# VHH binders against o75319, part 160

Target 1, 181 residues: o75319
Amino acid sequence: GNHIPERWKDYLPVGQRMPGTRFIAFKVPLQKSFEKKLAPEECFSPLDLFNKIREQNEELGLIIDLTYTQRYYKPEDLPETVPYLKIFTVGHQVPDDETIFKFKHAVNGFLKENKDNDKLIGVHCTHGLNRTGYLICRYLIDVEGVRPDDAIELFNRCRGHCLERQNYIEDLQNGPIRKNW
Below, E stands for the ipSAE of ESMFold2; O stands for the ipSAE of OpenDDE; V2 stands for 0.75 times the mean of E and O plus 0.25 times the DockQ between their complexes.

## First folded at step 10 (VHH)

Design ia8 (framework vhh_4orz_3; at its last look DockQ between E and O 0.83; V2 from the best seeds 0.69)
Fold by OpenDDE, look of step 10:
Structure ia8 (fold): chain B 181 residues (1-181), chain A 120 residues (1-120)
Amino acid sequence: as target 1 above (181 residues)
Amino acid sequence: EVQLVESGGGLVQAGGSLRLFCAASGFTFSDYSMAWLRQAPGKRREWVALITSGGYTNYADSVKDRFTISRDNAKNTVSLQMNSLKPEDTAIYFCARYSDEDLGYPFDYWGQGTQVTVSS
């Protein structure tokens, strides 16, 4: 059956908007088939995602899904009014330059098309932490010129959880800047 | 019950080719990314190739441009075309289901494996 990711329940479902950015990170919402393995208060569906975003007086303008699977939920589970972008990103390893470029391109495209609103870019992987944090921080560092430690601190604070993987942290802190275009 | 059954392994000379096959059952195949892993004697198991339900692929650096992973969702199969084989490719090769587990081992099921031996 559908396996609930390890420690998925331990992470806040939705972080806070990152001040000065349009980013918000969240853990992967799970489709209905997972609910039988969860207590009601543990459930976090695509619908729940949008409800929680609204509770923060925010609105999603784009969802970037970084998971390397389609088992968690279907794009059809999301409102048609919110664009969905899949960037298959392998876990555990630092994303390659192509993945980083895809992410940056998507973000920049969104910002160009959404200058007249304040809608958010929602980014998630499995826990909305490691892959999500890396790519958001990579963007802030490479494109916005943010100091690596400041980017990491900002993400951790807003997500409510800290990046856990040292290879990601090390690459953000000491790795080369990646091509933006 | 999730089942993965590998086939196609064997003995081949360096520079040769093999094609491995995996038959999957017991789950919604099209929902899952699939992978090939290998384990050489005395070494840790490592992934060599990944493929999403839609055919997006990823390879370990050691096998890039030599190995090709593919799948047939209608038949619930995944294959690994192995070209330009090297003695270092000698290992037991496993078909695995990729669960996208981020904090644990990202493969939750795999078969019994098929032996691939590349001679010098």
Scores: ipSAE 0.665, ipTM 0.856, lowest interface PAE 0.8, mean pLDDT 95
Fold by ESMFold2, look of step 10:
Structure ia8 (fold): chain B 181 residues (1-181), chain A 120 residues (1-120)
Amino acid sequence: as target 1 above (181 residues)
Amino acid sequence: EVQLVESGGGLVQAGGSLRLFCAASGFTFSDYSMAWLRQAPGKRREWVALITSGGYTNYADSVKDRFTISRDNAKNTVSLQMNSLKPEDTAIYFCARYSDEDLGYPFDYWGQGTQVTVSS
């Protein structure tokens, strides 16, 4: 059925804007059918996401959904005025070059189209931590020239949780700069 | 209860083909991404093919261009077409439901498996 992802309750719903970037990370919002298994304070719906972003005095201009599933919520649960992009990202392994390229292309397109505003790119996977942190950091390293340890520290601090998958951390720290093609 | 039942395994000569089938029940099949896993002797269980409910697919490098995963949401089935089989493809193959967990094991249910043996 509508099983809550393991340890999903243990993660802060929404992080804070990463200073000097247009990114904000969050865990996957869950549609109403999941709420039967949640205490009221544990709920985090698509509506709750937008309320929490507004409470931070921010506005989303794009949501990038990195989950390899569509069971958590439907795109129609989001305001029609906010673009939504699904990039199916296989978990547990370092994302392949095609996935990294799609992410970089989406971010670069957003920045071009939104150069005259301050809207944010919201990024999530299931927990908003490992796949999300990897791709944001990969972008900052490859495109913006940020040092790997600085990118990881910034993500961890703003997400409120540390990147956990060691193979992702090792690839960010010790792997080659990926081509931006 | 969630149930996944594999079939179609067997003995095949190198270079041959085989088609595996998986019947799913006990959950809303069209809501879930599905996978084929395999476990070779002395090896850990690993995924070889993934498919979303909408039909988007990914493959392990070792099987890319040789294997094709497909699904029929009306019949609650997943299939794996295996072409150009090699002895190293010998394994027990499992149909699995993909949970998309970032930290925990990413498959929450799998069947009993079906043996595929590729002779040299």
Scores: ipSAE 0.617, ipTM 0.841, lowest interface PAE 1.9, mean pLDDT 92
ESMFold2 (binder alone), look of step 10: mean pLDDT 83; pTM 0.837

Design ia9 (framework vhh_4orz_3; at its last look DockQ between E and O 0.94; V2 from the best seeds 0.00; counts 0 for: pae E 3.5 > 2)
Fold by OpenDDE, look of step 10:
Parts: C-alpha cells; sequence; structure tokens
Structure ia9 (fold): chain B 181 residues (1-181), chain A 120 residues (1-120)
C-alpha cells in the first residue's frame, strides 16, 4: 500500500521563510488517499500547504519537489498558477553535482524572473529536512557566500528541525564548493 | 498485493552480458521509482541501480558504465542490462520498489530474486 513515511507526522508541516532569502521548506504534502491513515489534525494536503503559507502572509512562486517518487501527490493537485519543478533526488546520499546544479539553476532562474515580487521558493523532500536542507544550504554557501555553519543554523531554525544526516552536514561544512554555472 | 518477479539470471563468463527482467503488479507502477538490488554470499544487500518514474537513472559506483536500468510503464516492467560482468558481480539480484523512505530502508518491496553467477 501507500504507507506514510516513517516519522512524517513528527515534523512540522511548514517552516518559516528564511530571513534574507526567498526559501521556505516544508514536508511533503500527501494526496487524499493517505488521509484514511491519518487523524484529521495530522493531514497535510497540497491544499493545506497553500493555506498554511497564506497564514504566514506569504505566497509561493515556485515549488521544487526533491522526492524520488510520485506516490505522494500529483502536480495536478497544485494550483496551475504556481510552477512545479521536479528534481529527482535520491535520499541518504549527498546529492551529486548535476542535482546541485539543477537546483541552483532553478533558483537563479526564479529569482531573475521574480525580481518584481516577493514570492517564495518552496522546497520539499519527504520530511522537508535533509535533502531540502542540504540543497538550500548548498545554494547559500556556494552562491551567496554564507558561512556553512550560519547556513545550517538558519535553515534549522526556520524549518523548526535540525538536519539529521552527518554526511550532509559534513559535506556542507567541509566539502568543496560546487560549480554554480 | 504487491508482486515483483525477477527473471533472466544465470551463469556467464567474465566479460559476458546478461539481461534481467522484472514484472511488477499490485500497485500503480508509474508512481514509483524502481531499483535493482543484489546480495552476494556473506555480504549485505546493496542497491545497484535506480530509475525514476520519468526514466532518470542512478547507479552504484561499482556498476557505472557497465549496467543499464530501464523501465516500461506500459508493461509494468523494469530491466537491467549487465555488460562486462565480473566475478564480483556474482549475487542474487532483486527487483525492488523504491518508496523514497528517507529515514528508514528506502525499498519496501522486492521479489524472490534471480541468481547471477559470473565465472572467471
Amino acid sequence: as target 1 above (181 residues)
Amino acid sequence: EVQLVESGGGLVQAGGSLRLFCAASGFTFSDYAMAWLRQAPGKRREWVALITTGGYTNYADSVKDRFTISRDNAKNTVSLQMNSLKPEDTAIYFCARYSDEDLGYPFDYWGQGTQVTVSS
């Protein structure tokens, strides 16, 4: 069956906007078929995502989906007004240079096209934590010149949960800068 | 019921080729990434190749440029073309469904496996 990811319920559905950036991280919203396995207060659908973003007086301008599956929800579940970008990203391992480049390219493209507004880049993986945190931090470090520890701290604080995987943390702190273009 | 049935294994000489097949049923095949895993005697099971719903592929370093994973969503099948086989490739090969589980084991179903033996 379509099982709920491990510990998915334990994570805040939506983080806070990262100050000084256009990023906001959230856990994966789940399509209706998952609701039968959840208490009403545990449900987090694509619709719920947008409602929660609005509650923060923010607006999504782009969704970057880093999950390596399409079992969670369909792009058709999202409003047509918000672009959806899939970057298949394998869990557990540090994203490869191509994945990092794709992410940076998407972010930079969005920023160029959205200079006249304050819409957010919503990024998620399964829990909106490890893969999401790594790629956001990698961007901040490589492109914005942010100190690795500052980037990690900022993400953790805003997401409301800390990066958990040591390989990600180690690569961010001590790994090489990746090519931006 | 989720079912994955592997086929195509056998005995082959080093440098030879094999093509493995997997037939999937019991779930929406096109929603899931698929994988091939292998387990050699006395060793842990390891992933060999992944393929997304859209056909993007990922390989373990040990098999890069030698193995090719592919899928046919219309037929609910996934294949593994294995070239330049080495004795170290000897293992039971499993077709697996990738569930994108981030904190646990990311494969939730796999078949009974097919034996691949590469002789020197």
Scores: ipSAE 0.458, ipTM 0.754, lowest interface PAE 1.1, mean pLDDT 94
Fold by ESMFold2, look of step 10:
Structure ia9 (fold): chain B 181 residues (1-181), chain A 120 residues (1-120)
Amino acid sequence: as target 1 above (181 residues)
Amino acid sequence: EVQLVESGGGLVQAGGSLRLFCAASGFTFSDYAMAWLRQAPGKRREWVALITTGGYTNYADSVKDRFTISRDNAKNTVSLQMNSLKPEDTAIYFCARYSDEDLGYPFDYWGQGTQVTVSS
């Protein structure tokens, strides 16, 4: 069911916009059914997400949901004017090339269609850290030519938590530049 | 309570085929990705196939192009078509629910399993 993900309460709900990019990362918002197990100050719903973004004087133009499940919230819980994209990303392993391609394609499409505004791409997995950090950094490295250590440092600082999975960190630092099909 | 019941296992000659079935109950089946796991004698349990709520699939390299996972959300069932079976595919096969836990074990429920034995 609607069990709270392990250590989900330990993570800041929303990070800060990553300077020089259109990215902001956050942990998965939880639909109302999860709130029975949360104190009011621990709640982080789809509505809370948008309120927190507005408090930063920002606006979301796309949400990319990297979770491999539909149990956390439904797209119908989001405002109709905010595009939503699900990219099912298997956890615990470095995302495969097809997943990386889908992410890059979505980001590039957003940047082209939103060149005349400053709206953000919101990206989340369960904790908004490992899968989220990997794919954002992979994009910055492969597409924008950012050095691996600089991409990782920027993500960690703006998310407010460090990437934790060593296989992801190793692949970002020492793996090949990925093909862009 | 969550229940997953596997069936369709048995003894088959190398090169043969089997189809496994899983009946699911006790949860909103369409909200969850599902998987087949296997455990060979003396080995740890490993996943072999995953399927999203919408039918997108992922496979372990060892079974890619030989196994096909599918689901029927109307009947709450998951199937695994296994072709070109090899002796190393011998294992107990489990239907599992994918929880998408990043920090914990990613499968939160599985059935009793069904034995698949592939002879030379």
Scores: ipSAE 0.293, ipTM 0.662, lowest interface PAE 3.5, mean pLDDT 90
ESMFold2 (binder alone), look of step 10: mean pLDDT 84; pTM 0.845

Design la1 (framework vhh_4orz_3; at its last look DockQ between E and O 0.81; V2 from the best seeds 0.00; counts 0 for: pae O 2.3 > 2)
Fold by OpenDDE, look of step 10:
Structure la1 (fold): chain B 181 residues (1-181), chain A 120 residues (1-120)
Amino acid sequence: as target 1 above (181 residues)
Amino acid sequence: EVQLVESGGGLVQAGGSLRLFCAASGFTFSRYAMAWLRQAPGKRREWVALITSGGRTDYADSVKDRFTISRDNAKNTVSLQMNSLKPEDTAIYFCAAREYPYLSTKYDYWGQGTQVTVSS
C-alpha cells in the first residue's frame, strides 16, 4: 500500500557526499501517491532527490535501491540517464554474501565505467541508514581496506544519522572480510 | 600544513638493506592509506607498496618478498624496509597518502622524495 514507512519522516532526505568516495546516501524517495499522507515539507519524491543532489553541486550516476519492496517509486520516475539497480536487501539482518557481492560488483562496475567523471553512486534503503550504511561501509572495509571505525564514522557523519543496528556495527567491526569477486 | 617527509635513503651495495621512513603531519594519518612510489632516471614513476588505513599491504611484483611496508599510527609514520636491494631499485622514493586507495587514482599528499642508490 501507500503507507509511509515507519520513522521515515525522522531521517534527513539526503546525506552528503562521502569525501574521497563516490557515495551518497539518502532515504527512499516516495512517489506522488504518498504525498497525500505527507505535509508539503515532508515530501521527498524522486524529483526532489535530484533537486537536492543538484543543490549540492553533484550528479548521480547510479542509484542502488536496497529496499525489499517496489512500492515506493518506479524506476520510470528516474531520468533515463541514471541507471537504476535493485538489490533486494532484507532489513534488520546482516546482508548475506550474495547481497554484499552484488553491491560490490555494482560499485566496481560503475567505477570502472565512470573513471572520466565524478558522478555519484546514490544508495538507499528505506531510511538510507542501516542497510545502506552497512553495505557502503562493507565496501570501504573490504575493498578499500578502510578501518571499520573510520568507515562507520565517515558514513554516519555524511548521512547525518548514525548506524543504529548493533548487529551491523558488530559485523563491520569484527566480522570477516567478504569476497570481492 | 600537510607535510610528508621522507628519510632513510642513501647509498647501499647490492644485496644490502635500507629502511625508509616517512613522517606525516597536518592530516588525520590513521585514516589514510600510505604508499611508496619510486622514479628512476628516465623512467616513469611506479608504485612500490601500499598500506591501507586498515593495515592491508600490497606490493609491486618487482619488490614483493623483498620490501615490507608498515605504519605506526602513534608516530604518524610509514616505513619501507627494503631488503635484498638490487641496482634496479635505484630511484627517488616518494611517500604519498591517499584516503581511498582504490576509489581514486590520485594521491592527496606527496613527499619530496629520498634518493636510494644501489651499487653493483
Scores: ipSAE 0.079, ipTM 0.559, lowest interface PAE 2.3, mean pLDDT 93
Fold by ESMFold2, look of step 10:
Structure la1 (fold): chain B 181 residues (1-181), chain A 120 residues (1-120)
Amino acid sequence: as target 1 above (181 residues)
Amino acid sequence: EVQLVESGGGLVQAGGSLRLFCAASGFTFSRYAMAWLRQAPGKRREWVALITSGGRTDYADSVKDRFTISRDNAKNTVSLQMNSLKPEDTAIYFCAAREYPYLSTKYDYWGQGTQVTVSS
């Protein structure tokens, strides 16, 4: 069967737009086949994602999927008007420089193509927390020149959960600036 | 009420120096990137220098190595040290603020400008 990801139920489905940025973070939506294992109030499908974004008076213009698997939902489950990008990101370790570069490149491309609107970049991993938070914060630090603690505080507050993985937090706070090209 | 107030402009001979100041109030200064822009007679405003909330700096090629931007988060001020001034640097200089250099679509706050005139 389709097992619910470990601890997935413990996290808020969707965060809030990070003010002044184009980012919103969420946990992985689960296609209908997973709903047999969920109470109605626990369900969070691709459709539910878009309804919750609309409830915030926001609109997604890109989804960046950081999961290392394709089993949770299919891109075809998303509105065809919303671009989808998968960046395979291994969990449990600080993302490598190539993964960080791909993320930065995707954000830069989105900003160029969406300079005339206010649409959001939705970013998720499995829980929408550790890998998601790391890459968003890495972008804010390396590209926007934000202090690490300010980036982490902003992400934590808007996601509604604090980054948990200490190796990620340590790398953000004390690790090197990564290249942007 | 948000305010950005520039000072330090004036008339200077070519080769001389000036230091501009921008005093900020009414917002969380430490969270903002600060910039200087300038507008010469008959031209569009152009970017001159930037300092991010984390303190990293960047400069337009025309002023690199001659101008230095700095900030003092305790005093909510930004300054622009301008050395080796040229007549081409003559312009109204504006202080401006936005949270993020690349994510922000526009500057949120502007000063009224201070005139810098460099004579031959």
Scores: ipSAE 0.560, ipTM 0.809, lowest interface PAE 1.4, mean pLDDT 92
ESMFold2 (binder alone), look of step 10: mean pLDDT 86; pTM 0.874

Design la10 (framework vhh_4orz_3; at its last look DockQ between E and O 0.71; V2 from the best seeds 0.00; counts 0 for: pae E 15.9 > 2)
Fold by OpenDDE, look of step 10:
Structure la10 (fold): chain B 181 residues (1-181), chain A 120 residues (1-120)
Amino acid sequence: as target 1 above (181 residues)
Amino acid sequence: EVQLVESGGGLVQAGGSLRLFCAASGFTFSSYAMAWLRQAPGKRREWVALITSGGRTDYADSVKDRFTISRDNAKNTVSLQMNSLKPEDTAIYFCAAREYPYFSTKYDYWGQGTQVTVSS
């Protein structure tokens, strides 16, 4: 139903753009039906997301939703000008190769089509941290050739929270490179 | 103070080889992507090679299979092995660093450059 995700309130709603990238991570925005369970200052709606992005003088060009549910908000709550992509991603476990590939493919597609602008790829899971961080870092490592620790540090710094899941961190640091095509 | 100091340039005959070096200091070298760029007289500066913080390499088509970029994090150096040099390779070669090797033409730090001249 409309229960607030566990620990959702504990995380910053929106991170910072990752320097040198088009990525920005945020926690899942919640549709209006959740507001009655939140203090005004705790509310973070799709509208709030876009307001916060604008406050950073940025613009979203794509939203990748990694949550494994559709109960948090509707794509219709987003501006029509911003594509929405759902990649159902199971929590707590390292995303499978298919999920990783879908993410990479989406990012690459966006970059190909958006070479003439500086719009951001907004990525979120529930908290915008573990699944989000893993896949962003996985992309940076596998596609951009970034050193794993640098990718992780960059994400953590920009998100304002550190990746928490050891299995994700370990896989990023020591796991195999996943296919890019 | 951040410094990038190129060395190894000089005069070489066509078909010859040179190895350029760039010594870096003043920043966390291992976290930066390193690149070589070059500028020939009357031409725009062009990208030559890149090596990411993870060690992945990329090359301009014009130098692919002839040039090799490598890095030594222990010594904070990046090198460019240039084989089968051609007169058109004549240029000032610049070492540059950027924190993240993403789709950007911006570099955080630049060297002063080293002259490479290839005679026919």
Scores: ipSAE 0.020, ipTM 0.414, lowest interface PAE 5.6, mean pLDDT 92
Fold by ESMFold2, look of step 10:
Structure la10 (fold): chain B 181 residues (1-181), chain A 120 residues (1-120)
Amino acid sequence: as target 1 above (181 residues)
Amino acid sequence: EVQLVESGGGLVQAGGSLRLFCAASGFTFSSYAMAWLRQAPGKRREWVALITSGGRTDYADSVKDRFTISRDNAKNTVSLQMNSLKPEDTAIYFCAAREYPYFSTKYDYWGQGTQVTVSS
């Protein structure tokens, strides 16, 4: 039912805006039903997410949810004015080309529609680290031409935690150039 | 103090070639995207070419397949090889730098410009 994801408590809830980008990463918010298993200081609900974004003087304009489940929170728990997109992304393996393309397409679409504001794209998986970091870095590398090591370092610094999975890091550093179409 | 200094401009006949250089100092060159822009008399400044910190290149349609941007991080230089020059390429060419891939045309640093004049 309401089991807290493994190691979820060990991660900072929300990172910082990545300078020069529209990205911010965070761990999955947990709906109220999970609070029975959490100390008050451990809670991180959808409401808490938006409060923390406001505290940074930022505003979310899109949430991209990379989890393979809906058990953590419902889109209805988010403000109606914030678009929500789920991209089913299996864990433990490098996302396939279809998943990468969907992510690139979503980001590019957001940027076109939000060119006249400064709203952020919020990206999360369960921990807001491995799948989230991979896809953000893949976008920066393939679309913005950022060097792999620079993309990884920027993500790590702004998330407050380092990418952990070596298969992801190896693919970012030494993997093939990906097509953007 | 940050400096971008262009060189290599001059007079050339149509169909000729010219290579521009931009020497950079005062910042971590390898972390910056570098660009060339140009401004013809009486016109707005326009983007010509860009090379990212990761080495990817992009070109304006008007110069694609004729111009080549490249960088040398060891020498802190960016260059623009211009082939098959046309009178329409006559302009002051500026070197510019930005540290982050912003979705705007804002650049952090600019050079003073170098004149390229292409005669019929």
Scores: ipSAE 0.000, ipTM 0.119, lowest interface PAE 15.9, mean pLDDT 87
ESMFold2 (binder alone), look of step 10: mean pLDDT 86; pTM 0.878

Design la11 (framework vhh_4orz_3; at its last look DockQ between E and O 0.70; V2 from the best seeds 0.00; counts 0 for: pae E 8.0 > 2)
Fold by ESMFold2, look of step 10:
Structure la11 (fold): chain B 181 residues (1-181), chain A 120 residues (1-120)
Amino acid sequence: as target 1 above (181 residues)
Amino acid sequence: EVQLVESGGGLVQAGGSLRLFCAASGFTFSSYAMAWLRQAPGKRREWVALITSGGRTDYADSVKDRFTISRDNAKNTVSLQMNSLKPEDTAIYFCAAREYPWLSTKYDYWGQGTQVTVSS
């Protein structure tokens, strides 16, 4: 069925652009078929996503979807002009090195292709928090040389929610730098 | 009021050394990558060296193994040790700051520059 993801209502739909970066994080948008299970103020559709981004005076240039399912919305629900990339990311455990590498590769490719604009990379998992925050922070630490605590603080502040999974936090703070390629 | 103030420039003979300093104030220094850039007369400004907020360094090929960038987060300073100087190193040297060296093409803050002149 069309079950609302566990605790999805507990999270703000869209964060703010992370200053100095091209990242913005959000929870998974839900296509219209889910709306009968939601109060009007709880709805967050693909259309709502783009409206909220435009309200911030921003524009998406890529969506990276970290979920393993396509039941929440279809890429066809997105404007044709916005590239969509799915990177299957296992939940509840620290993403493996191959997943981290794919994320880094996607970001670097986007930055090169979009050097002449200011479009954002939208990143989401189901809640737009733990997997999303981990991979964004891993990029900032490994590629940009940001201190782990600074990366985490920036993500938490801009998402509007703190990273929750302790194993992710501990890996970011104390784990090894991963290969950039 | 953000300020970056360079010092340590001057005239030096080829083969000599200089150490540049940049004192930072008005922002959270430890969160920023710091860089040195230079502009020779009639040339475009070019990147020289970078040190990330986490302490990793990178250098332009032309200065690698001759120049060393370092930072002191307790004193909010960054320095550039310049050894084996060549006349081609003659330029105005600028201290600059940005949070994410790979994600941004612009520096958020700039110093006024300090002149380095290397004579034959």
Scores: ipSAE 0.013, ipTM 0.470, lowest interface PAE 8.0, mean pLDDT 90
Fold by OpenDDE, look of step 10:
Structure la11 (fold): chain B 181 residues (1-181), chain A 120 residues (1-120)
Amino acid sequence: as target 1 above (181 residues)
Amino acid sequence: EVQLVESGGGLVQAGGSLRLFCAASGFTFSSYAMAWLRQAPGKRREWVALITSGGRTDYADSVKDRFTISRDNAKNTVSLQMNSLKPEDTAIYFCAAREYPWLSTKYDYWGQGTQVTVSS
């Protein structure tokens, strides 16, 4: 259906680029059919996403969609020049090793193929916060060797919202390193 | 004021060892990746070793298995243990810091460098 996700309106549409990284997080954009249920200022479409990214003088090179549904927007709503990757990620629980691996693999692949530019990896789940934050932080921790608290702080600061799920935070801080390859 | 101060350089014979130190101040040391770079006369500066904020290490191929980078967050220091030194290791060694360890050639802070000379 076209019901607005719970608390979706409470989150900033787009975060800031994470300094030193190619990551930017945002909440899920909603296709036009959702606009009937939103005030004009609440609307956040795929087009709005790209406009906001442009306003930051950035460019998306990849979108990783972590939502566990396809009802929010269609890949066809995106510019054809921006690859779209769907990684179905269950909410509220720590992503499994396979999901983590898929994310890492996608990021690494992008970085390998985009060494000559500064395009961003846009990552989103529903709110662009918990699943998104976990996987980005997981990457920074596991692949880049960033201290967990630094990764979390960086993400929270740039997203404009803090990771909310204790199980995610705890896993990032104290959980084992996951498979990179 | 941010400071990176290198020490431990000097003259050593080939096959010998040196341990370089870098004392950091003026920034949140534990949040920064620390690196050693070196520049030999007439050569470009080259990366030698990196240790992330999380303690993960990486080395240039030329020094791998001979050099060891480590950090002490309690003392705000990073060190470079250099074993099996070779004349080609002769260079000014620089300590550098960057806030995030991901692929970048940009460092936020630099030391003044310390001379390492390896005689044959």
Scores: ipSAE 0.024, ipTM 0.402, lowest interface PAE 4.8, mean pLDDT 92
ESMFold2 (binder alone), look of step 10: mean pLDDT 87; pTM 0.876

